# VHH binders against q96fz2: the designs that were tried, part 18

Target 1, 269 residues: q96fz2
Amino acid sequence: CGRTSCHLPRDVLTRACAYQDRRGQQRLPEWRDPDKYCPSYNKSPQSNSPVLLSRLHFEKDADSSERIIAPMRWGLVPSWFKESDPSKLQFNTTNCRSDTVMEKRSFKVPLGKGRRCVVLADGFYEWQRCQGTNQRQPYFIYFPQIKTEKSGSIGAADSPENWEKVWDNWRLLTMAGIFDCWEPPEGGDVLYSYTIITVDSCKGLSDIHHRMPAILDGEEAVSKWLDFGEVSTQEALKLIHPTENITFHAVSSVVNNSRNNTPECLAPV

## First folded at step 1 (VHH)

Design h9 (framework vhh_etentamig_d1)
Fold by ESMFold2-Fast, scan of step 1:
Structure h9 (fold): chain B 269 residues (1-269), chain A 122 residues (1-122)
Amino acid sequence: as target 1 above (269 residues)
Amino acid sequence: EVQLLESGGGLVQPGGSLRLSCAASGFTFSSYEMSWVRQAPGKGPEWVSGIDSSGRYTYYADSVKGRFTISRDNSKNTLYLQMNSLRAEDTAVYYCAKTPRGYSSTWYFDYRGQGTLVTVSS
């Protein structure tokens, strides 16, 4: 997973993340550094994206089931990194393979500290290679969606017009992530950065790409992944597997250029 | 057309059991997280229980934890709620609901069924 869309305005994004804590109280996640959130239809590595994480990471003795939402840099910078510029990191930490997560120090150490997060997106993009052409076909991949009202019409997002109407009730893609905290050697603010855990693609996506992000399907899975105070690393890793509850549609080549940031990037062809 | 048809409600004595069913049609049932929502006389809707699309993960309101069990049969497009140790405060109309966001949120419940009445009294 190397490209996502996360374009919702902050207030819409916040409401889309409504949740219940361990005591059953309805809550919205509390923002940290909201000014660093930059909505985009075309998010690439090294940009900031919103993640959910446990309040216990920021406040000693906090209820570990309460959630913070914070923008973090995509591309994990290990806490031990010694250079001044994170972009000089010699290896790619955009994704973390599920099969080697406990073998690689860059991921094993923060995971051992409970630094699990849920990466939020409208969906992600993948490029399919087809034998009949040298061009790759981009696809937008996301949870099945439905436009809903308590009373009235219900519709699926099946056209560009419907896409514009469903954003108020969009089900965000929730991907399992690991984050770390890096303190610049020459001083400055602590950098929070994350990686997306990847698994083998499910049957439904195998014709598009051989890998997919580890998707946390539903609130129970999201809660268990985030709650490092009550859920051990071993138990949390049981949530990391391919999922079939995913849909997709072809999009235009506009998305290929990461500088393009318009609704056309994810609109059905 | 999305349709949800709840059944299984009735009059039951405190401590009794009931099994509710919801027959779903008009959408790909196996692709949606489903919930049970209830509304007691004179009160607003209360989320009761939820289940993910696969049936692997279930979650419950504190008021029903340990007494109710949610399950689904994707081959039959049917959602179930097994209710044990029923109490007078469980008296309500029970609705089968689509959870559009996959999150347990009263603001985003999509219920189209008629509901099924559960009355717990002598």
Scores: ipSAE 0.000, ipTM 0.139, lowest interface PAE 16.2, mean pLDDT 83

Design i1 (framework vhh_8pnl_2)
Fold by ESMFold2-Fast, scan of step 1:
Structure i1 (fold): chain B 269 residues (1-269), chain A 121 residues (1-121)
Amino acid sequence: as target 1 above (269 residues)
Amino acid sequence: QGQLVESGGGLVQPGGSLRLSCADAGSIFSINAMAWYRQAPGKERELVARITSGGSTNYADFVKGRFTISRDNAKSTLYLQMNSLKPEDTAMYYCAAEDYYESGTYDYDYWGQGTRVTVSA
């Protein structure tokens, strides 16, 4: 996963993340650094994306089932990185493979500290290799959405008006992530950055791409991944596997250029 | 799968210069880092130089001060300026690109077919 859409206004995004804590109380996640949230239809690595993480990471003795939502840099900068400029990191930490996550120091160390997060997106983009041509077909990939009386159905030929109606009740894609905290050696604000865990693609996506993000399908999986106070690393890693509960449609080449940030990026072609 | 195409290789005298180019013949849109590797006959493939999308570079000790790696992010094109060439630089030179999809352990998702560089009197 190297390109996502996360365009919802902050208030709509917050409501889409409503959840129940361990006591069964209905809650909205509490924001950290909300002004750093930048909605976009076309988010690339090194930009900030909203993630969910346990309140216990910020408050000693907090209930580990309570959630914070915070923008983090896409592209994990390990806590042990010694250079003054994160852009000088020689490693690509945009994604980490599920099969080697416990073998790599960059990922093993933050996992040992419980630094698990859920990366939020409208969906993600992948480029399909087309046989016999150098062209690639981009696809927008997302959770199946509930039909509404107003929107009829979501498909390749839906009008812009129909797409505008779906966002109020959009089910956000919830991807398993690992984050770390880096303190600049010369002082300054702590940098929070994340990587998305990847797995082999499911049957439904295999014709588009051979890899996919590890998607946490449903609130039980999301809560277990986030709750590092009660769920061990070993137990949490059992949640990391391909899912078939995913859908997609072809989009135009407008999305190819990461500078393009319009609804046309994810509109069906 | 063969989306990268190298060019610029050739025969050059010791002390000469060559500029290698690597173009995405198909559209690879999630490239993070790019690198030049080389392989001489009977030897293992080795890293020559690497550049991240942000422009940070890493060079093998045997080329420091002689080679310069650069990229044009808008065109997804990679370059290697090779100066003060030595007979020991004779090899097939391969372009490699990291998809954002995988780890940055120098495991590259895309490789070119190579371009031959021969440094001989």
Scores: ipSAE 0.014, ipTM 0.354, lowest interface PAE 7.2, mean pLDDT 85

Design i10 (framework vhh_8pnl_2)
Fold by ESMFold2-Fast, scan of step 1:
Structure i10 (fold): chain B 269 residues (1-269), chain A 120 residues (1-120)
Amino acid sequence: as target 1 above (269 residues)
Amino acid sequence: QGQLVESGGGLVQPGGSLRLSCADAGSIFSINAMAWYRQAPGKERELVARITSGGSTNYADFVKGRFTISRDNAKSTLYLQMNSLKPEDTAMYYCAAPEYDTWSGEYDYWGQGTRVTVSA
């Protein structure tokens, strides 16, 4: 996973993240640095994306089931990084493989500190190899969406006008991530950055790409991944596996250039 | 599946220019960030320049203002335009790319390299 869409206005995104804490109380996640949230149809590594994480990371005695939403840099900068400029890191932490996550120091250390997050997106993009050519076909991949009275059915057959109306009730994709905190050697604000855990693709995606992000399907999985106060690393890693509960449609090559940031990037073709 | 092949190296005099190319026969190109590294004899490989799939660039301090990294996604080709070459730029130059969705602290795909010699 190297490209996502996360275009919802902040208020719509916040409502889409409504959840219940451990006591069953309905809540919205509390924002940190909301001004750093930049909606886009075409998010690449090094840009900021919204993630969910436990309130306990920021408040020593907080209920670990309560959630913060914060923009974080895509591309994990390890806490031990000694250069003064994070852009000098070699872009090697955009994703981390589930099968080696406990063997790589960059991921094992923050994971051991409970630095688990849920990466939010409308969906993600993958590029299918086309036999006989060097060109690839991009696809937008996302959770199946619930049909409503307003949106009707959504999918590859729907018109662009129908797609414009679906966003008010969109089910966000929830991907398992690991984050770390880097303190600049010369002082300044702590940098929060994340990586997306990847797994082998499910049967439904195998013709598009051989890997997929580890998707947390449903509130129980999301809650367990985030709750580092009650759920150990070993137990949380049991949530990391392929899912078949995913759908997709082909999109225009407009998405190929990450500087293109328009609805055409995810519109069905 | 990703096969990177560099070309364009050669012998050039100080102050001269060269344009390096890296062709991707395996079609990993259009979706990946790409990089140029170099390695002088007896030294470790060092990053020269990086470019994202969308064209954002980052350069090592020792080449800023002299080198330009660019890409042509339609041709699956990465370029490094090298101007005002200095003897200390003498090295093997390597094209590198991560596996699309796998990042392990190093680049996964490397070319065989193209030699650049800057000498009178």
Scores: ipSAE 0.000, ipTM 0.252, lowest interface PAE 13.2, mean pLDDT 83

Design i11 (framework vhh_8pnl_2)
Fold by ESMFold2-Fast, scan of step 1:
Structure i11 (fold): chain B 269 residues (1-269), chain A 122 residues (1-122)
Amino acid sequence: as target 1 above (269 residues)
Amino acid sequence: QGQLVESGGGLVQPGGSLRLSCADAGSIFSINAMAWYRQAPGKERELVARITSGGSTNYADFVKGRFTISRDNAKSTLYLQMNSLKPEDTAMYYCATDEYTLGYSYDEMDYWGQGTRVTVSA
């Protein structure tokens, strides 16, 4: 997973993340650095994406089941990185494989500190190889959505533009992530950055791509992944596996250029 | 198991030159940005140079002025011209598609080859 859509306005995104804490209280996640959130239909590595994480990461003695939502840089910069410029990191940390996450220092160390997060997106994109050609077919991949009633009009036609109306009740994709905190040697603000854990693709996605993000399907899985105060690394890793509860459709090549940021990027073709 | 095959490595003395080649066995070359990475024993794999499909280049600071990346789309081949080689350039050299171009992740490195070994010593 190296391209996502996360286009909802901040208030809509926040409401889509309503949850219950351990005491059963209904809550919305509290924002950190909300001004750094930039909605887009076409988010690439190095951009900021919203993630959920436990309040306990920011406040000593906070309830570990309470959630913060914060924009983080996609592409994990390890806390031990000694250079002044994160772009000088010489390896790609956009994703980390579930099967080697405990073997790689860049991921094992923050995971041991409980630095688990849930990466939020409308969905993600993958490019299917086409036999005998240089072309790739992009697909938009997302949770199955509850069908909504289409707007009725005399003589109304079904069109790609009608796809835009499904966002009012959209179920956000919730992907398992690991984050780290890097303090610039020259001083300045702490950089929070994340990676998305990946697994083998499920049966339903195998014809599109052989890998997929580790998706946390439902509030129980999301809560356990985030709650590093009560759920150990070993128990949390049991949540990391392929899921079949996913759907997709082909999209146009407009999405190929990460500078294109329009609804056409995810509209069915 | 990747689509890319590296060649051209060898043993050279300090100050010498080598030209590495990377042949695209598949169909991705003309549309993708391409990169050279290297990995010394006991070290992490690091980016050496990138080139876009249109020819724009970016180099790691430690090779600027010494290495030149280029591509031949008609031959589906990527090159790395290495001049003024130093002992610290000793590594396995790998070519790969730039993952940011099409949204491929590190996990999608089915385009990695076995690499080509470069040794710089007297």
Scores: ipSAE 0.013, ipTM 0.351, lowest interface PAE 8.0, mean pLDDT 82

Design i12 (framework vhh_8pnl_2)
Fold by ESMFold2-Fast, scan of step 1:
Structure i12 (fold): chain B 269 residues (1-269), chain A 122 residues (1-122)
Amino acid sequence: as target 1 above (269 residues)
Amino acid sequence: QGQLVESGGGLVQPGGSLRLSCADAGSIFSINAMAWYRQAPGKERELVARITSGGSTNYADFVKGRFTISRDNAKSTLYLQMNSLKPEDTAMYYCAAIDEGYSYYPEDYDYWGQGTRVTVSA
């Protein structure tokens, strides 16, 4: 997973993240740095994406089941990074493999601190290799959506009113992530950055690409992944596996250029 | 699977230079991040340098200032210019491409070449 769409306006995104805490109280996640959220149909590594994480990461004695939503940099910068500019990191950590996550220092250390997050997206893009040609076919991959009587297909609307109807009840893709906190040696604000955990593709996606993000399917899985106060690393890692509850459609090559940020990026073709 | 083809390896004296090439016969270069890895006898594959589809580069500390990675998307070719070669640079050099972003870890790369041998000795 190296390209996503996350285009919902902040208020729509927030409502899509409604949840219940441990006591059964209905809540919306509280924002940190909401002005850093930049909606886009075409998000690449090093850009910011919204993630969910436990309030306990920010407040001592907070209920670990309560959630914060915050933009974080895609591409984990380890806490031990010594240079002043994280864009000069000698390697990028946009994804981490589930099978070796406990063996890699960059991921093992933040996991030990409970630094689990849920990465939010409309969906993600993958490029299918077409043998015998120089071309690859991009696909938009997302949770199955409940369609209403008057809802069009995703990306088929040509009016602002129809676009709002498509997205009003969109089920966001919820991907398992690990984050870390880096303090610039010259001083300044702490940088929060994340990686997406990847697994082998499910049968349904195997013809498109051999890897997929670890998707947390449903509120029980999301809650257990986030709740580092009650759920150990060992227990949380049991949630990391391929899922078949996914759908996709082919999209235009417009998405290939990350500077293109229009609904055409995810529209069916 | 074997659509990446490396060339340009050879025997060179310490302090010499070599330019490695990696040609892709079947993929769209413009959307793939690319990397050079190397593997010395008895060692694991290690990252030498990588380049994103947009041209941003990263280098392992042991080659900084000596090696330069570049790409030509129109020719579907990746390059590694190797200067001031040392005996410890002796290894099989592999070209790799990744479909989903880029990574430090070889196990995350989707496509690999067969490798080209670089020997640096007196």
Scores: ipSAE 0.000, ipTM 0.262, lowest interface PAE 11.7, mean pLDDT 83

Design i13 (framework vhh_8pnl_2)
Fold by ESMFold2-Fast, scan of step 1:
Structure i13 (fold): chain B 269 residues (1-269), chain A 122 residues (1-122)
Amino acid sequence: as target 1 above (269 residues)
Amino acid sequence: QGQLVESGGGLVQPGGSLRLSCADAGSIFSINAMAWYRQAPGKERELVARITSGGSTNYADFVKGRFTISRDNAKSTLYLQMNSLKPEDTAMYYCAASDEYYGTLYEDYDYWGQGTRVTVSA
């Protein structure tokens, strides 16, 4: 997972993240740095994406089940990184393999500090290699959706105009992430950055790509991943596995260029 | 680092009870794991009990059923309720705090108090 869509306006995104805390109270996540949220149909590494994380990361007396939503840089910069330019980090931290997450210092250290987050997206893109050609077919991959009229699910057969009508009730993709906090050695604001944990592809996606993000399917999985105050690293990692509860449709090559940021990027072809 | 302040130690007879308190003087901003350690004369410091920010607890075998660790996050205070005290519980008791989610090793704790003495005799 190296390209996503997260285009919802801030207020729509916030409502899509409604949740219950440990006491059963209905809540909306509270924003941190909302001015850094930039909606886009075509987000690449090094751009900012909204993530959910426990309020306890920011307030020592907070209920660990309460959630903050904050934009973070895609591409984890470890807290120990000593150079002045984070783009000079020698290795790619866009994704973190689930099978080696506890072996790599860049991920093991923030994980030990409970720095787990849920990365939000409309969905993600993958490029299928076409047998016998050098061309690749892009696909938009997302949770199954319910149409606003209760007339079935959203799919490839729907027109682009019908897609625009479902965003008010869109079920956001929730991917398991790890974040870290880096203080620039020459001063400046603390940089919050994240990586997406990846797993082997499920049967349904195996013909498109051999890897997929670790998707947290449902509020129980999301709450356990976020609640570092009650759920240990060992227990949280049991949530990291492939899921079959996913759907997709082919999209046009417009999405190939990360500078293209229009609804055509995710429209069915 | 001396940013935690313990209280509640004292002299008590076998079978008695004591409640230890540990307060953050406001110098520690982010606390995840907290623990009580103890050190008896001639011995190394050993873990007595630990608690996560969410309240999950872990106890040394020799205190299970007798001691209860708890925290009040609103007051930034850690407690250790000690019941059915034995002469073997005589030690200096230390409060510890860490930025790590859970402390597994002594070195995982970044902040320590000066200790409070517990004596169980006669």
Scores: ipSAE 0.000, ipTM 0.129, lowest interface PAE 18.6, mean pLDDT 83

Design i14 (framework vhh_8pnl_2)
Fold by ESMFold2-Fast, scan of step 1:
Structure i14 (fold): chain B 269 residues (1-269), chain A 122 residues (1-122)
Amino acid sequence: as target 1 above (269 residues)
Amino acid sequence: QGQLVESGGGLVQPGGSLRLSCADAGSIFSINAMAWYRQAPGKERELVARITSGGSTNYADFVKGRFTISRDNAKSTLYLQMNSLKPEDTAMYYCAKDEFYGSDTYYEFDSWGQGTRVTVSA
């Protein structure tokens, strides 16, 4: 997983993340650094994306089931990194392989500190190799969406206007991530950065790509992954596996260039 | 410390051949999996070929039978022999090193070179 879409305006994104805390109270996640959120149809590594994490990471006595939403840099910069410029990290930390997560220091250390997050996206992109040609067919991959009366009556996904109307009720893709906190040696703000855990692709995606993000399907899985105060690393890792509950459609080659940031990137062709 | 340095790219006619090299200035090369990736303008980096420390190879379908990946551990050098080149092979070619043996995707490689350009033109 190396390219996502996360284009929702901040207020729509916040409402899409409505959740229930441990005591059954309905809540919206509280924002940290909301001004750093940059919506885009075509997000690449090193850009910021919104993640959910436990409030307990920021407040010593907070209820670990309460959620913060914060923009974080895609591409984990380990807390032990000693240079002044994080772009000089010599490792590609865009993804973290599930079967070696406990073997790599860059991921094992923050995981041991409970630094689990849920990476939010409209969906992610992958490129299918086409037989007889070197061209690749891009696909937009996302959770199955519940049909609404509005989207059904106007013919969903056939026009830009129709596509936009489904975003108010869009089920965001929720991917398992690990984050870390890096303090610049010369001072300045703490950098929060994350990696997406990857697994073998499910049967439905195997013809498109051989790997997929570890998707947390449903609120029970999301809650357990985030709640590092009650759920151990060992128990949380049991949530990391391929899922078949995913859908996709082919998109235009416009998405290939990460500089293109328009609705055409995810529109069906 | 070491750095990956690619070389051997250039302009060649369709049907021609090129041999790419990737030198690792570091002292520990033999234990790492190595790979070649390529990126054409406007496209994502894609895996071309991978070789394990033991010499097992994996190739993308679009290069099978035409490209051969190999390594010389004594020289700390990775090679890509490219035969029967096509215009569609035009790209920047990148060398990648897995610092932790076991990674098999380009998103999980730990070190990258700066690339060498291959142009296949009539």
Scores: ipSAE 0.000, ipTM 0.161, lowest interface PAE 11.8, mean pLDDT 82

Design i15 (framework vhh_8pnl_2)
Fold by ESMFold2-Fast, scan of step 1:
Structure i15 (fold): chain B 269 residues (1-269), chain A 121 residues (1-121)
Amino acid sequence: as target 1 above (269 residues)
Amino acid sequence: QGQLVESGGGLVQPGGSLRLSCADAGSIFSINAMAWYRQAPGKERELVARITSGGSTNYADFVKGRFTISRDNAKSTLYLQMNSLKPEDTAMYYCAAEGTDWYSSEYLDYWGQGTRVTVSA
């Protein structure tokens, strides 16, 4: 996964992340650095995206089941990185393969510290190779959405007129991520950055792309991935696998240029 | 340590030639711009040459006329032909894959392991 949409206004995004803590209390995640959240239909690596993580990462003795939502840089900068400029990092840390996550220092170290996060998106984009050309067909890939009165009749969500109505009750894609904290050697603010864990694609996506993000399907999976105070690394990694609970539609080539940030990027064609 | 593997470095006398190769095990070599960088002892990494997916090339002034970058998309291999080598060309040489935009199909380690070039009498 190298391109997402996360365009919801901050208040809509926050309500879409409503959850229950370990004691069954209904909560909204608390924001850190909300001013750094930039909604976009076309998010690329090196931009900031909202992630969920445990409050215990920030507050000693906090309930590890309580959630913070914070924008983080896409592209993990390891805590051990010694250069003064993150642009000098010579590795692409946009994605982390599930099969080698415990073998690579960049990912194993933060994972051992419980630095698990859930990366939020409307959905993600993948490019299908077209035979006989160097062109690729982009697809927008997302959770199946509940058919409600807000989205209109069955099938109405596929029309431009009714597409906008589904955003008020959109089920956000929840992807398993690992984050790290990097302190600039010459001083400055701590940089929080993340990678998305990837797995082999499911049967439904195999004709589009051979890899997919590790999707955490449902609140139980999301809760266990985030709760590093109660769920060990070994147990959390059992949540990392392909899912068939996904849908998609073809989109126009407008999305190809990451500078394009319009609803046309994810509209069906 | 990544999809890119450099080879072809070695010890050569001033005025000699070497041909570096960079093999990509990945399936998306043809859509990425590719580049050669070098890092001399105690120096920062610097761009040597770049080639787009379509074959357009750019060279650093210090190698212009002496080095030639090329690619074979069928073999997923990048080359750097180095002629008239000078002691100041002594460095670790790295190949890198880069894109103008990030796509999910472009998940790659940007840097290879490097291959050492030493130019001395």
Scores: ipSAE 0.000, ipTM 0.173, lowest interface PAE 11.7, mean pLDDT 82

Design i16 (framework vhh_8pnl_2)
Fold by ESMFold2-Fast, scan of step 1:
Structure i16 (fold): chain B 269 residues (1-269), chain A 123 residues (1-123)
Amino acid sequence: as target 1 above (269 residues)
Amino acid sequence: QGQLVESGGGLVQPGGSLRLSCADAGSIFSINAMAWYRQAPGKERELVARITSGGSTNYADFVKGRFTISRDNAKSTLYLQMNSLKPEDTAMYYCAAVYDESGYTYPDSYDYWGQGTRVTVSA
């Protein structure tokens, strides 16, 4: 997974993340650095994306089931990184393979500290190999959506007004992530950055790509992944597996260039 | 969609330099890790250098200190500056791209390939 869409306005995104805490109280996640959220139809590594994480990471004695939403850099910079420029990290940490997560120091250390997050997106993009050519067909991949009187469908969303109807009740894709905190050696603000855990592709996606993000399907899985105060690393890792609860459609090549940031990036062809 | 096109190869004497370029139509370059691979006559294709979308680089031991990989996002172009060339550097050089940057270093892991540009190092 190396490209997502996360274009919802901040208020719509926040409402889409409504949840229940441990006591059954309905809540909205509390923002940190909301002004750093940059909606886009075409998010690439090194850009900031919104993630959910436990409030306990920021406040001692906070209820670990309460959620913060914060923009984080896509591409995990390990806490032990000693150079002054994180872009000079020798290995790309955009994704973290589930099968080696406990073997790689960059991921094992933050995971041991409970630094689990849920990466939010409208969906993600993958490029399908085309027989007899090196060209790829891009697809937009997302949760099946429930149709209501307050929402439309992507197939009917061919104009700007119809796009708003599609997104009002969109079920956001919730991907398992690991984050870390890096303090610049020369001083400055702490950098929060994340990686998306990847698994083998499910049967339904195997013709598009052989890997997929570890998707947390439903509030129980999301809650357990985030709640590092009650759920151990060992128990949380049981949530990391392929899911068949996913849908997709082909999109135009306009998405290939990450500088393109328009609804055409995810519109069906 | 885009197509990768290599240029800059040629015949050079030992100790000489060449700069290879790989042009993309501005479509796949920015989303992908990019790499230079080479294949000498009778040998398997091997990684020479890799650069991530974020600019992090990795080099094969046999080119460290001699070759420099770089990318120009404005031009959607990948470069390989080759200095102190040796006869054993003689090969077809291929530009490659992969968007799963999690650790693929093998030729069969790269999704987009150019046609190659020939480098010959000979007296």
Scores: ipSAE 0.000, ipTM 0.206, lowest interface PAE 14.2, mean pLDDT 83

